# Ledger of designs, part 13: VH-VL binders against o60602r691to836

Target 1, 146 residues: o60602r691to836
Amino acid sequence: YKYDAYLCFSSKDFTWVQNALLKHLDTQYSDQNRFNLCFEERDFVPGENRIANIQDAIWNSRKIVCLVSRHFLRDGWCLEAFSYAQGRCLSDLNSALIMVVVGSLSQYQLMKHQSIRGFVQKQQYLRWPEDLQDVGWFLHKLSQQI
Below, E stands for the ipSAE of ESMFold2; O stands for the ipSAE of OpenDDE; V2 stands for 0.75 times the mean of E and O plus 0.25 times the DockQ between their complexes.

## First folded at step 10 (VH-VL; framework fv_tafolecimab)

Design n03 (at its last look DockQ between E and O 0.87; V2 from the best seeds 0.84)
Fold by OpenDDE, look of step 10:
Structure n03 (fold): chain C 146 residues (1-146), chain A 119 residues (1-119), chain B 106 residues (1-106)
Amino acid sequence: as target 1 above (146 residues)
Amino acid sequence: QLQLQESGPGLVKPSETLSLTCTVSGGSISSGDYYWSWIRQPPGKGLEWIGTIWYSGSTYYNPSLKSRVTISVDTSKNQFSLKLSSVTAADTAVYYCAREDYYDYFDYWGQGTLVTVSS
Amino acid sequence: EIVLTQSPATLSLSPGERATLSCRASQSVSSWLAWYQQKPGQAPRLLIYDASNRATGIPARFSGSGSGTDFTLTISSLEPEDFAVYYCQQRENWPTFGGGTKVEIK
């Protein structure tokens, strides 16, 4: 695989994702980091079909990490990416899709979309910790899954 | 100003399908920020959420009604519809269409339409 | 299904008085609770969302509080137009409504 993980998130969450995850995980942000991540803002080919970019990212990454936030759930592209990621997982023995819930989301909010609903009903997902003291541990856990 | 208006027959026979349409004006259904819901209220009783739909067609239904409910959206007409099959007297109610706002609460409602199930 | 129980069923008060309405959930709904006002022949109107946030255009005399399982809607000083039925609604799970509290003129 070209990437260790495709990080799928809403563009509205970019600043948060950058500070919370990319700075700590992505090797291009620091040589002390461990993972070669793919994400839209940096790695998608300009002018190429967005779906094609998403699919390429999914299939060229060992894992897919979806950061499911309120913004994610209202972004058709994110939801589509999530569905494609699930599609890939159907052929895998192990799920390549890691779902991380970010922010305060109710069960209702997660259940309103069929793709998300299906996942949460069958698979475990992670929740970003509310306590900043737990972020380090969480990142470690996430890293183990990547 | 956003307005919702229910339309459809006010009388349905038992075992038939209740069909209603909600016409949205003053705003577009084709927005990722909002969901569109059906809620009903039997005479003299409380409110029951039936289901919700996103502009893409993604739906989520009340588990108690799921087997009988179909909600659809027509973005070209700025409408979304409700079908409730195999109706009984228990389905007699005022039916409201509503918008779920950015915070996932119902901030805009239609005036409601009474649907009576009777032979 | 999360069941919301509202109390009292009926609240008889005079204009200018303080109204306190309760909503109890069968399980925790965090802060995902709304309050609606409904007058006869009208659709419900959103008053409060996420337990304590006033919806747009809602007078300051309306306030919500609570979290988890116990919630309260307070009308600090009843206006004549405030006599109506009030419903709480949770969105932790698929939306459910309470049975309502009727605020009527004493």
Scores: ipSAE 0.860, ipTM 0.943, lowest interface PAE 0.5, mean pLDDT 96
Fold by ESMFold2, look of step 10:
Structure n03 (fold): chain C 146 residues (1-146), chain A 119 residues (1-119), chain B 106 residues (1-106)
Amino acid sequence: as target 1 above (146 residues)
Amino acid sequence: QLQLQESGPGLVKPSETLSLTCTVSGGSISSGDYYWSWIRQPPGKGLEWIGTIWYSGSTYYNPSLKSRVTISVDTSKNQFSLKLSSVTAADTAVYYCAREDYYDYFDYWGQGTLVTVSS
Amino acid sequence: EIVLTQSPATLSLSPGERATLSCRASQSVSSWLAWYQQKPGQAPRLLIYDASNRATGIPARFSGSGSGTDFTLTISSLEPEDFAVYYCQQRENWPTFGGGTKVEIK
């Protein structure tokens, strides 16, 4: 695989993702970091079709991490990427897709989207911690799944 | 400026299917910024959420009604629709269409249409 | 299903008086609760969202408070146009509404 994981998130969340995840996990942000990550703002090919970039990212990454925020839920590209990644998981019969819930989202907000409903009902997701002291343990847990 | 208007038959026979359409004007269903919902109110009684649809066709239904409910969108006509099958007198109500805002609450409502289930 | 119980069922008051309406949830809904006003022959109108935030165009005399299971709508000084039925609604899970509180002229 070209990447350890593709991070799928709404562009409106980029600054948060950079500070919370990329600076701690991505090898291009620090020589002490562990993973070769893919994300749109750095790694998508300019001029290429956005869906083609998403498809390439999903098939060239060992894992797909979807950062499900309020912005993600209203982004058709993010939800389409989630659905495409699920299709790969069924084809490979492995657990390539990691769902991370970010922010204060109720069960109702999540359940309104058919593409993610199965993960929500089976509680197949991680929650980004509310307590800053728990972030280190969360990043370790996420790293174990990547 | 945004307006929602319910339309459909006001009288439906028992065991048949209730069909309603909500026409949205002054806003766009296809934008994906909002969810679109059906809510009903029996005469003199409280409110019951029926279900919600997003422009993509993704739906979520009241579990008590799920087996009888279908909600659909037609983004080209800027409309969404309700079908409720196997109706009884208990389904007599004013039916509202509504918009769910950014915070997932119902900020715009249609005028409502009374549907009576009677022979 | 999350059941919302509103009390009292009817509140008879005069203009200028303070109205206090209660909504109790069968389980915690955090702050995911709204209040609506409905006048005869009209659709409901959103007053309060997320327990305490006034919707656009709602007068300051309307305020909401509470979290978890116990919520209150307060109308600090009733105006003639405030005599209506009020509903609470949660969206922690699929939406449910309370049975309503009718605020009527004494």
Scores: ipSAE 0.793, ipTM 0.924, lowest interface PAE 0.6, mean pLDDT 92
ESMFold2 (binder alone), look of step 10: mean pLDDT 93; pTM 0.947

Design n04 (at its last look DockQ between E and O 0.83; V2 from the best seeds 0.84)
Fold by ESMFold2, look of step 12:
Structure n04 (fold): chain C 146 residues (1-146), chain A 119 residues (1-119), chain B 106 residues (1-106)
Amino acid sequence: as target 1 above (146 residues)
Amino acid sequence: QLQLQESGPGLVKPSETLSLTCTVSGGSISSGDYYWSWIRQPPGKGLEWIGTIWYSGSTYYNPSLKSRVTISVDTSKNQFSLKLSSVTAADTAVYYCAREDYDDYFDYWGQGTLVTVSS
Amino acid sequence: EIVLTQSPATLSLSPGERATLSCRASQSVSSWLAWYQQKPGQAPRLLIYDASNRATGIPARFSGSGSGTDFTLTISSLEPEDFAVYYCQQRSNWPTFGGGTKVEIK
């Protein structure tokens, strides 16, 4: 795979994703970091069809990490990417797709979206910690799943 | 000014399908920023959420009604609709359409339409 | 299903008095609770969201408090237009409403 993981997130979350994840995980942000990540703002091909960029990111990445925030839930392209990532793996276990809930989202808010409902019902997601003391542990756990 | 208006038959026979349409004016369903819901209230009773739809067609239903409920959206007409099958007298209620705001609470409501189930 | 139990069922008061309405959830709903006012022949009106925030255009005499399972709506000094039925509603899981509290003129 060209990338260890594709990070799928709403462009409205980019500054948060950069500070919370990219600076700590992506090798282009620091030589101390472990992963070769893919994300739209850096790695999508300008002028190429957006669905084609999403498909390429998903097929060329070992893992797909969807950062599900309030912005993600109202972004049709993010939800399409989630659906397409599920379609890539037809096995009994979709181990390639990692769902991370970011922010204070209720079960109701998540369940309204059929694209992600299966993961929500099975509780197949990580929740970004609200307590900053737990961020180091969370990044370790996420890194183990990548 | 955003307005929601319910329309449809006020009388439905038992075992038939209740069908209602909500027309949205002063706002757009296709924006994707809001969800659109049906809520009902039997005469003299409390409120019951029926279900919610997003502009994409994604729906979520009250589990007690799910087997009988279909909610659909027509973004070109700026409308969403409710079908409730196999109705009984227990389905007699005022039916409201409503918008869910960014915080997922019901901030705009239609005036409501009474649907009576009787032969 | 998260059941919301409102008490009292009826609250008989005079204008100028303080009204205190209770809503209890069968399990924690965090702060994901709203209050609505409904007058006869009208649709409900959103008053309070996320337990304590007043919706746009709602007078300051309305306030909400609580978290978890126990919630309170307070009307500090009843006006004639406040005599109505009040419903709580949670959105922690699929939405449910309380049975209502009717605030009526004594």
Scores: ipSAE 0.818, ipTM 0.931, lowest interface PAE 0.5, mean pLDDT 92
Fold by OpenDDE, look of step 10:
Structure n04 (fold): chain C 146 residues (1-146), chain A 119 residues (1-119), chain B 106 residues (1-106)
Amino acid sequence: as target 1 above (146 residues)
Amino acid sequence: QLQLQESGPGLVKPSETLSLTCTVSGGSISSGDYYWSWIRQPPGKGLEWIGTIWYSGSTYYNPSLKSRVTISVDTSKNQFSLKLSSVTAADTAVYYCAREDYDDYFDYWGQGTLVTVSS
Amino acid sequence: EIVLTQSPATLSLSPGERATLSCRASQSVSSWLAWYQQKPGQAPRLLIYDASNRATGIPARFSGSGSGTDFTLTISSLEPEDFAVYYCQQRSNWPTFGGGTKVEIK
């Protein structure tokens, strides 16, 4: 695989994602980091079909990490990406999709979207910790899953 | 100002399908900012959420009604509809369509329409 | 299903009095609770969302509090137009409503 993980998130969450995850996980942000991540803002090919970019990211990454926030749920592209990621998981014998809920999203909010509903009902997902003291542990846990 | 209006038959026979349409004016259904829900209230009783739909067509239904409920959206008409199959007297209620805010509360309601299930 | 139990079923008060309505959830709903007012022959009207936020246009005499399983709607001083049925609603899981509290004039 070209990437260790495709990080799928809403563009509205970019600043947060950058500070919370990319700075700590992506090798281009620091030589101390472990993972070669793919994400839209940096790695998608300008001018190329967005779906094609998403699909390429999914299939060229060992894992797919979707950061499901309220913005994610409102973004059709994110939901589409999530669906494609699930599709890949069906073709693979292993679950390549890691879902991380960010923010205070209720079960209802997750269930309202069919693409996510199936995953939530059948698979475990992670929740970003509310306590900042647990962020380090969370990142470690996430790293182990990537 | 956003307005919702229910329309459809006020009388349905048992085992038939209840069909209602909600017409939205003063705002567009074709927005990812809101969901669109159906809620009913039997006479003299409380409120029951039936289901919700997003502009994309994604739906989520009350588990107790899921097998009988179909909600659809017609963005071209700025409408969304409810179908409830195999109705019984228990389905007699005032049916409301409502806008569901992204925070999952219902901030705009139709006036409601009474649907009576009777032979 | 999350069951919301409202109490009392009926609250008889006079204009100017303080009304306190309770809503208890069968399990924690965090702060994901709304309050609605319904008058006879009318659709419910959103009063409070997320436990304590007043909806647009709602008078300051209405306030909500609580978290987890216990919530309260307070009307500091009842106006004649406040006599109605009040419902709580949770959004932690698929939406469910309480049985309602009828605030009636004494």
Scores: ipSAE 0.886, ipTM 0.955, lowest interface PAE 0.5, mean pLDDT 96
ESMFold2, look of step 10: ipSAE 0.815; ipTM 0.932
ESMFold2 (binder alone), look of step 10: mean pLDDT 92; pTM 0.945
ESMFold2 (binder alone), look of step 12: mean pLDDT 93; pTM 0.946
OpenDDE, look of step 12: ipSAE 0.871; ipTM 0.950

Design n05 (at its last look DockQ between E and O 0.88; V2 from the best seeds 0.78)
Fold by OpenDDE, look of step 10:
Structure n05 (fold): chain C 146 residues (1-146), chain A 119 residues (1-119), chain B 106 residues (1-106)
Amino acid sequence: as target 1 above (146 residues)
Amino acid sequence: QLQLQESGPGLVKPSETLSLTCTVSGGSISSGDYYWSWIRQPPGKGLEWIGTIWYKGSTYYNPSLKSRVTISVDTSKNQFSLKLSSVTAADTAVYYCAREDYYDYFDYWGQGTLVTVSS
Amino acid sequence: EIVLTQSPATLSLSPGERATLSCRASQSVSSWLAWYQQKPGQAPRLLIYDASNRATGIPARFSGSGSGTDFTLTISSLEPEDFAVYYCQQRSNWPTFGGGTKVEIK
């Protein structure tokens, strides 16, 4: 695989994702980091079809990490990417899709979208910790899954 | 200002399908920030959420009604609809359509329409 | 299903008095709770969302508090137009409503 993980998130969450995840995980942000990540803002080919970019990212990454936030749930592109990621997982013995819930999302909010609903009903997902003291541990756990 | 209005027959026979339409004015259904829900209230009783729909077609239904409920959206008409099949007297209620706001609460409601199930 | 139990069923008070309404959830709903006001022949009106936030246009005399399983709606000083039925609603799981509290004139 070209990437260790495709990081799928809403563009509205970019600043948060950059500070919370990319700075700590992506090798292009620091040589002390461990993962070669793919994400839209940096790695998608300008002028190429967005769906094609998403699909390429999904299939060229060992894992797919979806950061499911309120913005994610209201972004059709994110939802589509999530569905494609699930599609890939159907052919895999192990799920390549890692779902991380970000922010205070209720079960109801997650269940309103069919693609998310199906995943939540069948698979375990992670929740970003509310306590900043737990972020380090969480990142470690996430890294183990990537 | 946003307005919702229910329309449909006020009388439905048992075993038939209840069909209602909610017409939205003063705002577009085609917004990613909002969901559109149906809620009913039997006479003299409390409120029961039936289901909700996103303008792109994603739906979520009350588990107790899921097998009988279909909610659809017509963005071209700025409407969304409810179908409830195999109705019984227990389905007699005032039916409301409502907008589910950004915080996932119902901030705009129709006036409601009484649907009576009777032979 | 999360069951919301409201108490009391009926609250008889006079204008100017303080009203305290309770809503208890069968399991924790965090702060994902709303309050609605319904007058006869009308649709419910959103008063409070996420336990303590007043909806747009709602007078300051309405306030909500609580988290987890126990919630309270307070009307600091009842106005004549405040006599109605009040419902709590949770959005932790698929939406459910309480049985309502009727605030009536004493």
Scores: ipSAE 0.870, ipTM 0.952, lowest interface PAE 0.5, mean pLDDT 96
Fold by ESMFold2, look of step 10:
Structure n05 (fold): chain C 146 residues (1-146), chain A 119 residues (1-119), chain B 106 residues (1-106)
Amino acid sequence: as target 1 above (146 residues)
Amino acid sequence: QLQLQESGPGLVKPSETLSLTCTVSGGSISSGDYYWSWIRQPPGKGLEWIGTIWYKGSTYYNPSLKSRVTISVDTSKNQFSLKLSSVTAADTAVYYCAREDYYDYFDYWGQGTLVTVSS
Amino acid sequence: EIVLTQSPATLSLSPGERATLSCRASQSVSSWLAWYQQKPGQAPRLLIYDASNRATGIPARFSGSGSGTDFTLTISSLEPEDFAVYYCQQRSNWPTFGGGTKVEIK
């Protein structure tokens, strides 16, 4: 695989994702970090079809991390990427897809999307911590799954 | 000014399919910021959520009605629709279409249309 | 299913009085609760969302409070147009509505 993980998130979340995850996990942000990550703002090929870039990212990454925020749930490309990643899990690996719930999202908000429904019902997701003091524990947990 | 308007037959025979359309004007249903819902109210009674659709087609339904409900969207007409199959007298109600805002509460409602199920 | 129980069923008051309406949930809904006003022959109107936030254009006399299972709508001084039915609604899980509280003129 070209990447340890593809981070799928809404562009509206980019600043948050950079500060919370990329700076602590991605080797291009620090030589002390562990993972070679893929994300749209850096790694997508300019001028190519967006769905093709998403498919390539999913196929070339060992894990797919979907950062499910309220913006993710309103982003058709993110939801499509989630669906493609589920398809790869069924054909390739049991748990290539890692779902992270970000922010105060209710069951109602999450369960409205059929592609996400199974993960929510089985509680197969990580929750981004509300308290900044718990971020270290979260990053450790996420790193374990990658 | 955003407006929602229900349309469809006011009378439906038992066992048949209730079919309604909501026309949205003064705004677009093609926005990812909003969801579109059907809610009903039997005469003199309270409110019951039926289901919700996003303009790209994702749906979620009231579990008590799920086997009989289909909600669909036609973005080219700026409309979304309700089909409720196998109706009985218990399905007699005023049917509202509504917008779910970014916080998933119902901030705009149609005026409602009474649908009576009778033999 | 999350059941919302509203009390009282009917509240008989005069203009200028304070109205206090209760909504109790069968399980915690965090703060994911709204209040709607419905006048006869009309669709509901959103008053309060997320327990305590006034919707756009709603007068300051309307306020909401509570979290978890117990919620209150307060109308500090009733005006003639406030005599209506009020519904609470949760969105912690698929939406359910309370049975309503009718505020009527004494």
Scores: ipSAE 0.629, ipTM 0.856, lowest interface PAE 0.9, mean pLDDT 90
ESMFold2 (binder alone), look of step 10: mean pLDDT 93; pTM 0.950

## First folded at step 11 (VH-VL; framework fv_tafolecimab)

Design q01 (at its last look DockQ between E and O 0.58; V2 from the best seeds 0.73)
Fold by ESMFold2, look of step 11:
Structure q01 (fold): chain C 146 residues (1-146), chain A 119 residues (1-119), chain B 106 residues (1-106)
Amino acid sequence: as target 1 above (146 residues)
Amino acid sequence: QLQLQESGPGLVKPSETLSLTCTVSGGSISSGDYYWSWIRQPPGKGLEWIGNIWYSGSTYYNPSLKSRVTISVDTSKNQFSLKLSSVTAADTAVYYCAREDYYDYFDYWGQGTLVTVSS
Amino acid sequence: EIVLTQSPATLSLSPGERATLSCRASQSVSSWLAWYQQKPGQAPRLLIYDASNRATGIPARFSGSGSGTDFTLTISSLEPEDFAVYYCQQRSNWPTFGGGTKVEIK
């Protein structure tokens, strides 16, 4: 795989993702970091359409991390990427899709989309912590799953 | 200005299918910014959410009604529709279509249409 | 299913008086609660969202408070147009509405 993980998130969340995740996980942000990550703002190919870039990112990444925020849930591209990543994960040997819930989201907000509904019902996701003291533990846990 | 208008037969026989259409004007379903809901109110009683639909066709239904409910969307006509099967007198109500805003509350409503289930 | 219980069922008051309406949830809904006003023959109108935020165009005399399971709608000084039925609605899970509180002229 070209990348350890594709980070799928709404462009409206980029500044948060950069500060909370990329600076701590991506090797291009620090030699001390562990992972070669893919994300749209740096790694998408100019001139290629957005769905093609998303498909390439999913195929070229060992894991797909979907950062499900309120912005993600209202972004058709993000939801399409989630659905496509699930299609790749249809095997007994593949647990490639990691769902991370970010922010204060209700069950109602999460359940509105059929592609996400199964993960929500099975509680098959990580929650970004509300308490900043827990962020270090969360990043360690996420790193173990990547 | 955004307007929602329900249309369909006001009288439906028991065991048949209730069918309603909501026409949206002054706004666009295909923009994907909002969810579109059906909500009903039996005469003299409270409100019951039936379900919603997003422009993509993705739906979510009230679990108590799910087996009888189909909501669909036609973005080219800027309309969404409700079908409720196997109706009984208990389904007599004013039926509203409504927009779910960014905060997931119902900020615009149609005027409502009374559907009576009777022989 | 999250059940919302509104009290009182009927509140008989005069114009100028303060109205306090209660909504209690069967389980925590955080702050994910709205209030609607419904006049006879009309669709409901959104007043308050996320427990305490006034919807666009709603007069300042309407205010909401509470979190978790206990919520209140306050109308600081009743106007003639405020005599109506009021419903609370949660969106913590699939939406449910309370049974309503009718505010009527004493």
Scores: ipSAE 0.730, ipTM 0.894, lowest interface PAE 0.9, mean pLDDT 91
Fold by OpenDDE, look of step 11:
Structure q01 (fold): chain C 146 residues (1-146), chain A 119 residues (1-119), chain B 106 residues (1-106)
Amino acid sequence: as target 1 above (146 residues)
Amino acid sequence: QLQLQESGPGLVKPSETLSLTCTVSGGSISSGDYYWSWIRQPPGKGLEWIGNIWYSGSTYYNPSLKSRVTISVDTSKNQFSLKLSSVTAADTAVYYCAREDYYDYFDYWGQGTLVTVSS
Amino acid sequence: EIVLTQSPATLSLSPGERATLSCRASQSVSSWLAWYQQKPGQAPRLLIYDASNRATGIPARFSGSGSGTDFTLTISSLEPEDFAVYYCQQRSNWPTFGGGTKVEIK
C-alpha cells in the first residue's frame, strides 16, 4: 500500500484534525510520527475526479480512518467515502475501516445514516475523548489499529 | 437573508392529497449543511414534525405519518414540497417549512400556511 | 416516540418577574433539547439549543439548563415582549415537541 491510512474527514474539521491527529501521526508533520497518511487537502490530485481520488485513496491505503462528526454527517463526499470503505471491507478478511466518533451521535442522526448505524451496532469503533488528558491514550490506541 | 415561504391550497377535501411547496430565497437548498423540514401545528395545539429532506433527495419521515407523506426537492427552483395523502380533519393545521441546521434544530421558519380539511 | 411534558400549562406573571418553565422527557435525551418561543400568528423562534446554548440574537435574560430527562427554561426578568407560548423540542430521536407553556400577563 502507498499509505498506512486514508484519513477521511469533513473539510470543516480540517483545523481540528490537523492539530489533534495529523501533527501527532503523520510523518510529514514530524519525523517522530509513524504513519504515512493520505488526506484530501494534501494528497488528492488536482483536476482529477473527486470520486476517483477517494477510491484511489481507499484502495491504496492499508486502513481507512473516518472521523465521524456532525460535519462528516453533512458532507456528501465523506458519506460516499464511508460507503466505498465499507465496500472494500467486504473483500478484505480484516476490517480496514476504523471509525472514530467525534462528539456524540444521537439516535436521530444514526437513523439518517443506516450504514453508519450498522457499523456502530456491529463493529467496534473509537470515540474521541472529551478529556484532554485521555488524548495520548486515544492516539496510542488508534495507532495500534492502523 | 434566508427566507422560507409556504404555498399551496388552503382547503383540501377528505381522502384527497394535501400538497404544499416551500420556496427558499436568500440561500441555496443545494447545501449539505442543512435539512429541510415540514412541521405542522393544529389550531390551538402543539407542533408536530412531519419529515425532512436532504439536498440529495434523501427523505426522513415521522414514523406516525410515514405511510402518507412524500417530500421532494427541486434544486433548480430552490424549492421542496410536501404531499400528504388520505387527509382527514385531523390533518387540519398550520403547515410550516423550516430549515434544520447542523445541530438538528430549526433556526429558520416560514410564516406558515393554514390548510383546512373539509368537505 | 419520546414524549415531552411541559409544566405548567399556563404561567401568569407580571413584567419584571422571573419565569421558570419545565420540560420533562419520557426517556433521556441527553442534552439534545431546544426551546422555542411562539407569539400569536407567528412561527416559532429558536431560543435555546442543546439545553443551555442561546441562539443567535437571543437576550441574556433567557437561559436553559438540565440534562437527561429534566430541563428548565428561565427568563430572569420578563419583558412585555416575552409573553408568548414556549415549546421544548428534543432531537435525540425523531423530533418531538412538548405541549407548550403559555406565559401570560397577570
Scores: ipSAE 0.839, ipTM 0.924, lowest interface PAE 0.5, mean pLDDT 96
ESMFold2 (binder alone), look of step 11: mean pLDDT 93; pTM 0.948

